VHH binders against F-box protein At1g48060. Designs and how they scored, part 45

Target 1, 365 residues: F-box protein At1g48060, of Arabidopsis thaliana (Mouse-ear cress) (q9lnf6)
Amino acid sequence: MKPQEEEEKNENMARKRSKSSSSLSIPLDIATDIFLRLPAKSVVRFSCVAKHWSSITTAPYFTNSFETRPNLLFFFKEADRFFVVTVPKPNRRPNESVSHTSSQILDSYQTPYPKHSCFTIKTESVHGLICFQRGTKPIVWNPTMRKFKPLRKPDKSWESLTVFLGYDPLERTHKVVAMPCDKASDECRILTLGSADQESWRTVKTNYKHHPSRGNRKNNYGPCRCINGVLYYLAEIDRHRLIGKFAFLGHSNVKNSLPMWVLEGEKKGEWSTYNFLPLSHYDRRLEFHFKLIGITNDGELIYVPNTVFKTFEVIYIDPIRKTFSLVKYEGVADKGFRQRNGLGEDKPLRGIQYSPNHVETLLSL
Below, E stands for the ipSAE of ESMFold2; O stands for the ipSAE of OpenDDE; V2 stands for 0.75 times the mean of E and O plus 0.25 times the DockQ between their complexes.

## First folded at step 18 (VHH; framework vhh_7zox_3)

Design j3 (from k2 with K64R; at its last look DockQ between E and O 0.56; V2 from the best seeds 0.63)
Fold by OpenDDE, look of step 18:
Structure j3 (fold): chain B 365 residues (1-365), chain A 122 residues (1-122)
Amino acid sequence: as target 1 above (365 residues)
Amino acid sequence: DVQLVESGGGLVQPGGSLRLSCVASGFTFDTYSMGWVRQAPGKGLEWVSDISYRGDTGYADSVRGRFAISRDNAKNTLYLQMNRLKPEDTAVYYCAAQIEITWEGQWQFDYAGQGTQVTVSS
């Protein structure tokens, strides 16, 4: 083989290598814009493909700008598995007082869950994160990233504590707030997520000694809500129950009622309590099997099943428009779902936890 | 007053069969999911089976294929046919309405009976 043919082969290999390195260097701004328009799942996948893309998708400017539509997230445990399902809220049908529709799930996955590592749900989804508590230790979970972050105990001396999750819209940070709940205290610990000092609890003193309600270990959200950067929670001060500003605090033993606290008048600090029950046109049988878990951002009451057998259905009720919408979500609890996930055919799904208005976040924990 | 009254328990040899009944009163039986839970000596409460108000059935892995739950709404009665009984099935069996489980793994009921003893022994 003549030396000239080897040189041409080497030049062609060098040219092929140089053409393959046309790393379509998508400008950073264009790449950012593209990724911001993608589903979170896709963004996560892309971040795994290239380091350059990962650098974009993990950057604070990107994670802070990434917004998704609020959806219904629910999760449950089966054996040593943790199942997470996201379903969309159907569009309103304004012309129908009663509607029955079907919808597909948006996403589902399972992760290992050690049986011996049971933790209690303490918060609803707050800007894409959910907070759990195992004993005296908080655990923050990002359902989108499928990551759990155990936190250190806020105070070594605390035997009983409650944990709240908030979001500061000014700082654009999540904050975990811990307070003792066994005794009245004016001490609070605050941990800011995403900070370099993520493991350090800041001590903040409150104006009054109080103990927050730990809430009932019932499948209800903790007695805390974060609204516009303010945490509202139930606490006791000198045996007086003080209700913070806007807390859907389901302390009622009534399985199907959601107490709504409405601040009447900014000036007087007077709160009115409204109990929402299923509408009378609601199937009586369903009333016994569905529980109110919250309100959608657009003002619909969300009723979810207590136990799921073969079908997963959710009821949306607009109390103002007096509309009833039953949505059957396909791909959940059905034979196909069970087979795909290695679940028994004749075993009800129980202990389902729900997070209404869940948004996805790409925040790295 | 709400009442759930279990019957049909007893002593049976391994491989034997029993049929439990539960008669409900004081609530709208046909609107509730009904089920059975059991408690063996020295053990915690264990879910056995449920039947929804729609007639959907569920079984614990330990009893699947051996036990059959059914209901007669006209009689406000819940049944549990237990076949191929094992010593491990020895427990007090409780009829319960609207069996749920907390995230922490605690069983909860709207209503429950006093239970009926089932003993499987040679």
Scores: ipSAE 0.765, ipTM 0.914, lowest interface PAE 0.6, mean pLDDT 83
Fold by ESMFold2, look of step 18:
Structure j3 (fold): chain B 365 residues (1-365), chain A 122 residues (1-122)
Amino acid sequence: as target 1 above (365 residues)
Amino acid sequence: DVQLVESGGGLVQPGGSLRLSCVASGFTFDTYSMGWVRQAPGKGLEWVSDISYRGDTGYADSVRGRFAISRDNAKNTLYLQMNRLKPEDTAVYYCAAQIEITWEGQWQFDYAGQGTQVTVSS
């Protein structure tokens, strides 16, 4: 059953239900299967108009089963507002060396920007959530549900820290990891997201004193990835830059201890080399206007614009097949978008932050 | 060494016109987006206009419809045609390459010139 066909049918049934208090009910397993195939914004809309449907979409089985395809999320500030846009990744055609295509955005919204907050942005997305910080206070964001959740400080004595977000695939829970970043330490703090009774920071010893690398302030403040319950991040031990990792597979008898495995990038014999074509190979003028922000789960390099004038374009490069794809996304930066959002018609969008591999999630914070 | 040399500023009456020029050297001009920022006396920097490497233009609301930005890649030159000038346009105008803004709201450039004074007064 096609998603658009199911969506239209479900909207009609929802309208019938809301018009009559004695409306015929749909079997629970059928309704659940229909909802699981809908886009997140449709599920949210239907949950808002019918309390019966809200009980389905908030149930643990549903929220644990709902997942959309990975998307590119971006956001920016204008005046006192915070704008969020979600765009889909295109499907790749095999054997097409260079392509130029168009696509529509999936969703956009805006919200007031907190006046008394200065957020340090790290643009990773882990199973639909993004974690960043305000000073030493971590904040979790669900862009799909449009909610922010501030967390308790990991340690009152820490004057500087960085946070990472991980996901335990066995327990299906998110974990927030906080580390001091001004001094090397063999302790970190971990918090499992969940009920208020279980949201407490625990101390975990690591097997090496280290601290996370801040990265380049122009582009990235500490790139990391969480893969199959393992958090990978850039770190330093005694002035050597290393890739650190933590495993979150929490069904073992190992209590409050995470081993650190190091992949050293500058030592002989520790690396395999994969050569790929730089962006300037395809067009020498693009390298100053696009920046590499990451890689898709399918292995494609993602290049995004620094400044958006009239069109929003993203470049995807497959480094193995050596292919180039430029996608123009409609519904953003154009006249209609600017008018609906109170943005200047001739003012470029700037200061844009991006989160690749974002999946939409209905998890409540 | 990279150089951006502005010219064409001066004193004009309200309603008058000026054409600013910026000659660039020391970098590959046609690969950069170029633009103008200005600083009025006692004020911070204000973005005025820019033009992308492929010719897309942008304008601040305060100058839209009155100013026109253009570039001549063969001459490595950026232009700003300023019409219907107002006293509020009085500022030092800087030519800049790759105008960006930080998340904290600070303007950044790869290169910027020394500026040219524009004064709109009787």
Scores: ipSAE 0.550, ipTM 0.850, lowest interface PAE 1.9, mean pLDDT 74
ESMFold2 (binder alone), look of step 18: mean pLDDT 86; pTM 0.867

Design j4 (from k2 with T57K; at its last fold request DockQ between E and O 0.63; V2 from the best seeds 0.69)
Fold by ESMFold2, look of step 18:
Order: sequence, then structure tokens, then C-alpha cells
Structure j4 (fold): chain B 365 residues (1-365), chain A 122 residues (1-122)
Amino acid sequence: as target 1 above (365 residues)
Amino acid sequence: DVQLVESGGGLVQPGGSLRLSCVASGFTFDTYSMGWVRQAPGKGLEWVSDISYRGDKGYADSVKGRFAISRDNAKNTLYLQMNRLKPEDTAVYYCAAQIEITWEGQWQFDYAGQGTQVTVSS
């Protein structure tokens, strides 16, 4: 070893010591802006390594400002494991009416699944959260942060209910709404998500006695949507099916009663229906392998497989522009994925739950 | 009306073989994934094997290497070749279309047959 190399190493060590001391003074607003541009998984990893940066990434301003694009989230159970996968929406190709493309998954993970826990019903993904229902007990899930939060029962006397998840854009808070589903009622319960020791269900009355109804389970389309602080859901009044809506906006600044707007059938209201082309119009062999699960925020129909053998494919259809896109996602259901995750090569993936329009959120549950 | 008619069951000694057949009618067979489920005495329903509309095959661990599933779309027929049979394979075997499982763990089918008895004993 040369003396020059030893002297440079000693000077470099002193330089690093001085640099680390001065780096503690970097302006917080600049560091925050840098973190807001990183992918969610990088933010999580960085927060685990450096405690100083964790204070930035957990602050309300940061978590409310964090940006992500809507994706397709899906999850399934196998043995005692819970698998979660996120795939991106495809890029549009305006010069093609029919396309077949490949894409990569964005993220995947697995966790041990409690053997005695059974989640029976889930909501749509709303601002990055999903709510499960075990009987009359709601459980909120943040897939990005990999956390579950059980909530208190909405009402001890209710034997049957359905929960919905919404988001109030004025208060920037999630709301969980519970309604009886075995008989008509003009009462519901609302819980605003926050600290677990401060959360309480409050009673809100609706304009009409009703109960929610669920959509067609065979096609697994969503029973409700939350748009700009308004829940839209199917309901029944005196055996008639209606579209109910329940607005969150401004309810914290008014009394606890909110009006409900309903329309009766397609012949009595401003709602209209139309039939769009079936999958068989595009490819005869696909009709019974794929099911419609929803619509993207851009207006595309999303069809997903019921059972996945060797390849995971998703179909996106723009019903207005009459375009068809089949996307094969690599990194799921293939041999490599199965080997890394201890899944059998010959066991199809089943019981897959899908959540379109999922965004990543750093909200701590 | 949809019909799934199983045949080929019976009594066989351990180590023996049976071939189950399922003839389908009333639907477009070649667009469906098809498979076999079984129910042993006093037990719940158990998935055995299925084959997709494209020919991809799946097997339960308990039968892998011993059973072989196949389909003949021209004859609307699903087969299950069962070799090296064990007493644990004793069950009623059902032919089914579009085998799926709910999140609660319950098996669902678009169509299912009436079943054929397989008994393995010496």
C-alpha cells in the first residue's frame, strides 16, 4: 500500500464525518418534495432505514400529498398465506382497435393469513383503503402499508348489515357507512376513520326507509361507487329497486340528516341504459373465462379471469371507442412466481378478489 | 337443458386403475374449463383436477402423478385416468364446469353432474 492512498483514505473519512454533521441541516421542505416523487415502496423502505426521514413520510401533509396512479389490485388466499399483487393499467394505443400486449407487475407481497379469520364481503378500493366485513364487524385494510384495522360493531342489536366505504374530499377523511340489509330502515351508522380510541359510530337518518341490495354476484360487479363524496348504491323500497345516493359533502357543517335522492327504474328517471357488445364479439373463446368486475376511471370495462392456470391476462374494453385490449401480466401465475412463493405448479389460482382503480396511500391505520 | 353424465366408476383393488368419462350436452363445451371434484364418505367436497378451455391442466397434490385429466372437444367428453388407486381415493366423483372457490372456501360450479362412485378396497 502507498502512503498517498492511506493519507487520502484518512482525509476521506474526516470529510465524511464533516459532511454527515452538516447534512442534518438540509431544509425540510426540499427533502419532503424529493420523497413525494418516489414510488411508494421506496418511501416505505427509506422510512425504515432512517428515523429522521420517517418523521417526514408519516406527516399528514406528506401522506395527503403523495401521488399515485390508479391500478388494478388483486389478492387471494392459498393455504395459510395471503397474497397481494398490483398491476398497472395498460397504455392506450389509439392507432389500434384490437391489441395484445404484455406488461409487468408493479408490486407483490405475501403475509401469513390467520387461519380462523374469514372475511366474507369487501368494498371497492376507495382512496387506497378497502373495508372487509366479517358478519357485522367491519375491518379496514391498507394494502400499501400492509395493515388491518378492526372496527367496533356499528350496532349491537343489528343482526344483518352491509358496510360501505367512502371518502369525504372536503374533510379529507374516509367514512365507513353501515346500513341494515335484512329489513328496511331510515337509520344508518357513520364512522370517520382516525385514531382508534377516538372513533365512534354516529346515527344518521335518511329520507326514506330502505335497505341496500347487492349487485349480480355472478359477474362480481361493484355494488356501490363513491364519487366526489357521494355514495351511489342499489337499494330497495317496497320491493322496487332504486339507485340510492348518500352525500358526505358538508354533512359535518349541517345537522346529521342528509337527503337521499332516488330514481325509479329506467322509465321513470333520467337514468338510461344501453347494452354494449359482449366479449364474444371480440373473441368467441373468451366469453366464459372472463368476468366483468368494473370500469376504470377512464371509462374502460375491465374483464378478469375466474381461474388462473399458467398466464394472467386482463381485458380492457372501451365501449364508446369500440377498442379491445388484452394484457398478459408477467411475474404472476408463472413458474417463477409459483416457485418463489411456494405455490404448486399444478394448482390453478382461484378465489381471486379484484379491486380496480386502486391508488397507493401511506395513511397509517 | 345442460347435462353432465359421468360413467366408469366401480369397485377396484388398491393399485388398480379406472377411467372416468363425462359426456356433456346443452352448452358450448369447448369454451368451458372442465374438471373433477370428489366427496369421500363423511367429508366435504375436494377438488381433484381440471383442464382449461385451452388445455392447461391442474392436479391436487394427493393425485399428482397418478391421475391424468384430458378432454375431447369433438365428443364433448371429459376424462380422468386414475392409476395406482389407494383406499383414500374412495369417493363419489363429480364432473363439473367452471370450478371456482369463494373467499369463504366453498366450491362453486356453473354445472355439475350426479356423480359416479369409486370404491378402492381389497
Scores: ipSAE 0.588, ipTM 0.866, lowest interface PAE 1.7, mean pLDDT 74
Fold by OpenDDE, fold request of step 20:
Structure j4 (fold): chain B 365 residues (1-365), chain A 122 residues (1-122)
Amino acid sequence: as target 1 above (365 residues)
Amino acid sequence: DVQLVESGGGLVQPGGSLRLSCVASGFTFDTYSMGWVRQAPGKGLEWVSDISYRGDKGYADSVKGRFAISRDNAKNTLYLQMNRLKPEDTAVYYCAAQIEITWEGQWQFDYAGQGTQVTVSS
């Protein structure tokens, strides 16, 4: 038996052994479970490493199962840059009437922002997505994926329109709703995100002709909220202002009371009004420097700064327990943050937009 | 009534210095962030400097290292020391309380003065 045949057999055995590199394919279920436990940022990174992992993380079953804790997202513009920061909600300290704590930010990044483009903010974060409007075109943003998706104009004939972002909990889909706002109309256009026909607007008729409000630009977010799959918005019907059942965090000019509207019960759409103590009750000096942006899922009022100099602080107030928590977040607005991001040391951060109760979604736009 | 009264403006040569003052009345001065904005002829409103109610200071890039903002809460007075003045600094300077900017880029104030003219010319 010639030595050459043994070498070929050994090479073929070595090649067969090298092919049996049993790609320890992590079972799909195990891989899924692992990824569901990872931070969104990590999941995105892994998705970039292997196509197989990408197939898992982009699958509807995974994206629908991926859940994160609600956090505070905020963003601001500087020149041609868009800065996005996510900060965690602190743990409640129910036994402390007043607390001062520090926390690290969860994530921060910057992305290019066209200098001459003004995106009107239309919504808070709705299941991880934020909707903007540029002229007559909606733009959907996924902060987690760092992607913007411009949408087509809902109707070519519409000169003025408003857009809303909703989430259908039954279908587990995001829906963009567009309505004309210059005329009373019973027509709306609906675009379902993630559908094969993502670019098609479906026409739906409403029961009544109405004139949706564009929202007062002073209220950072258009007068629209999605609660349990229902869009609440301000509209006029026959010149009667129908205050859509907005939980108006109303700045009541009443110096001593904070009226809050709470949607009571899923079925009846009943709203209740509660009067809480304003921020000035806790510290009068803070009233002019902080604004109320919403309520956490666990019932704490969120006060955020209008302008940020050296430190970024958020105030959480439990209006029932009358607890005051000031949280200083490290890693934003500080010297290190500014240096890393090429921001001036002595330039205040302004025009900050806030999205309370932001959950991360891995939805590919 | 809320009043902000600016003073200290005038004509100065390039490289010169001016000190602006703003006296506030009618509101709790020490609880407000105060600042300066300016408007040059034919130009829009430009933010110059702020001082927070805590004493944190901010400056526009155009004035950084040349201008210094300060406040005397006991006197309800805001100051702007302007050094090494340039022709480009020529503007009406306004004292303002709670300077903010909207997402759309519009400056907003709770209160503002009538302004003082600063002219830098040879």
Scores: ipSAE 0.841, ipTM 0.950, lowest interface PAE 0.5, mean pLDDT 86
ESMFold2 (binder alone), look of step 18: mean pLDDT 86; pTM 0.867
OpenDDE, look of step 18: ipSAE 0.755; ipTM 0.907
ESMFold2, fold request of step 20: ipSAE 0.560, 0.579, 0.557; ipTM 0.855, 0.864, 0.854
ESMFold2 (binder alone), fold request of step 20: mean pLDDT 86, 86, 87; pTM 0.873, 0.870, 0.873
OpenDDE, fold request of step 20: ipSAE 0.834, 0.823; ipTM 0.946, 0.940

Design j5 (from m6 with D30S S31T; at its last look DockQ between E and O 0.66; V2 from the best seeds 0.00; counts 0 for: pae E 2.3 > 2)
Fold by ESMFold2, look of step 18:
Structure j5 (fold): chain B 365 residues (1-365), chain A 122 residues (1-122)
Amino acid sequence: as target 1 above (365 residues)
Amino acid sequence: DVQLVESGGGLVQPGGSLRLSCVASGFTFSTYSMGWVRQAPGKGLEWVSDISYRGDTGYADSVKGRFAISRDNAKNTLYLQMNRLKPEDTAVYYCAAQIEITWEGEWTFDYAGQGTQVTVSS
C-alpha cells in the first residue's frame, strides 16, 4: 500500500467516529489535478511540509505535466549571492501601436553563488533547464527547483568546449551536448539527464568536421536554439540534429536593420531572412539602455535594460504589427526589494543575465 | 572623436569639499548613462556614482550622503559634488559612460576620461 492511501484511510477512520458522513479524503487523481494548476512556488511549499503531497508532486507524470506559461528570468550576482527573479510575459497583446503598462514579478529568491562558474556562457532555457559551465565541467540548473547539478567532464583531453542543451520529445528527456571549440572536430559528447545508467557521456561521430561558434557575452544572445528536438547552432562547416544531428543557423549583422532568420516550416526545414526596424525607430532615447535578448514564442522582440537603477522595465516589440509595449515591473529593484534582500538602496543592479521563454518545471536534478 | 575631460580635482583638507566636472564631446551625451569611478594608489577601480539618461542616480555605500552626482545635458557636462571628504577618498577620479561590470568583477565602459587627482590630507 502507498503511504498516501494509508494516510487517507487513517484520516477517514478518525473522522468516522464523529460523523455519519462517507469520507473526508480527496482522491489522488483529483489532488494531482489541483496541484497541476497551482503556481510552482505553492507546489514546492506544499511538498516541503507533507509527505503524501510530496509523493504526488515529485512523481514523473506530475513533473513532466507541470509546465507553466513562458516567463522571463532576470538574474545577477552580488558578492557570493545569486539572485533570481521571475517576470511574467504580458498576457494580452496591445491593441494600440504604443502602450505603457505595469505588472508584478512572480517570484524572487537568492542562493549561494556556485564558485568559479560563468553564467554569461550559458544555454537558453530548454523545457525549464539551463546549462552553463565551469571550465570544462557542465552545470545544469533548474531555476524553479533552485538546484544546480554539476556533470562529469565530457573528455579529459579537451582543453575547451561549448555546451548545448536540448530536449528529445520522443524520449521526453534533456540531453547535454558538448563539443570542442578550439579546433574543428567530427566528434561530440552527449549525456542524457535523469537516468543513473545513462548519465555517462556517449561519443557521437558527425558527418563533417566543424567548429562551433561561441555566443556574444554582451548581448546574452546565444548561438543555439532547440526546435522540436532539433538543435540549431552556429558553426564553421556543418549542421546536425540533437540526437547526433545539428543544423547550421546562419545570420548576418546589418548596421541599420535587425536581421532575423525564420524557419519557414517544421516539415520543410528551410530558412528565410527578414530585416526589422531597430529600437531607435520607436524611441531614440532608449537606444543605449536596452538590449535585444530574444523573441517570444508569440513573435515579439524582447528588449531588456543593461543596468537597473530604480525601476525595471521591459520592452516588447511586435515587428509585424509594428507595436511597441513598455512594461514596468513592480517588486524588483525598488527600495523594498533592496531592503528585504540586503542590497544597497542606491546601487544599480548590473551584470544582469536574462533567459526568455522559461517555463517552470518540477524536474528533480 | 569621443572625449571626456575631467576637471576640479586638487588638494583639500579632511572635511572639505570639491566639485568635479566632466565635459563630453563626440557622442550624444543626453542618451548615455554617465558616472564616476576612482582608483586609489595601488588599488583597483571602484565605482563611485552614476546617473542614468533620465536622471536616476546611484551611489556606492562609501560615498552615499556625502557625494551628489548631476548632469547638465545642455552643456554636455557631468558633475560630482564631494562634501565631507575623508582621506579614504584620495584617488584618481574618472568620468565614464555606460559603466558596467563583467561577471568576473571587472569594470568596463564605452568611454572613459584620463582622470583628475583628488587628494585629501592635512
Scores: ipSAE 0.484, ipTM 0.824, lowest interface PAE 2.3, mean pLDDT 73
Fold by OpenDDE, look of step 18:
Structure j5 (fold): chain B 365 residues (1-365), chain A 122 residues (1-122)
Amino acid sequence: as target 1 above (365 residues)
Amino acid sequence: DVQLVESGGGLVQPGGSLRLSCVASGFTFSTYSMGWVRQAPGKGLEWVSDISYRGDTGYADSVKGRFAISRDNAKNTLYLQMNRLKPEDTAVYYCAAQIEITWEGEWTFDYAGQGTQVTVSS
């Protein structure tokens, strides 16, 4: 059997091997549906594997449809590293007034953080994004995508400014709002994230000259909240603290107090302030070690540790049901966590920032 | 009134040892994390060590393996055993309650003492 027949067989086998890479092109609709059901982490990974998948996962229709459960996000700095951890909210146990449970973390990672590039936290998580400020420049962070986007200075002439992050539910866009804070002004700058012109600040005039508060650096609570597309922030007008349509979340200098501003009466526009210190009803010792950071979407008060040594615990208190839940999150601050992350065994975790009700977004910054 | 009174500081040669004590009053000592911070001449405040209300300990890298923090709740006393002292350990040492750090890197505490001088010199 002549040598020519073996060459043709080898070429035909090589041709058959090349044809069988039928890239099972999953139809776009099916792929979309599959990805929408995956964890954000998985989606991000898949996006890195194929350009086609990336095109799906970065498309506005996909990013807008991607929904996740609210979780507790926290992050801290160690040297030149930025550590990010996501933990789930525990399920309510309706029949237990006091519960002690353990939970696993959902995700954790570290990213380089320039030690000399300190930025301040300005907002909690707003539809999956967090806004920082470095000097006069805002920085938007997507924890899910592990990306930071420094923004341009809103106005060259501004020496001091504050930034807020909001979400427009109608346009389904994030908006960064910047205002001078050294003087009363009726000017604000608005930058819409995801727009073709992400570099441009739009000038908007407010009805009144006002002085927005920068917040207290000691209390890592942003002076601004976005609720249903409305930014609420503390500002002063003519020495009068105008709680405009801006819900004034006053920073209480009192550790572990959450000032709640309640609009009493739609007609009179009167705001009442309530201070909650619910830990006093349970273990007074905890008051010294835990701080109130917010409320879950289901109405539980979240207390987190100030300093974390060997264990990471969070307290959830339902003030209505009068339930107390201590949740130990495994895989955080323990020996294993420290070893995996190159952290010292005998160094407490400090300066931890918390974002309650954090949802994941696949928005590309 | 809250008081934290440090003692045990002094002059010591390199390689020497000192034991600092801090006596607390005016608050429930056992419910607080306690620690030590120090300030060297011309330098900012530096965290040294702390001990939680549960007895968990933490140390700065610069003192790890050389210093040991402990507490006696019955005596409302915080201790810092300092061994193998170095010239770089020269500072005023402050006892502090509930040592924290802000996001910006500022050390804060609920209470602090007046400090005790530690000088390590040949």
Scores: ipSAE 0.751, ipTM 0.904, lowest interface PAE 0.7, mean pLDDT 83
ESMFold2 (binder alone), look of step 18: mean pLDDT 87; pTM 0.873

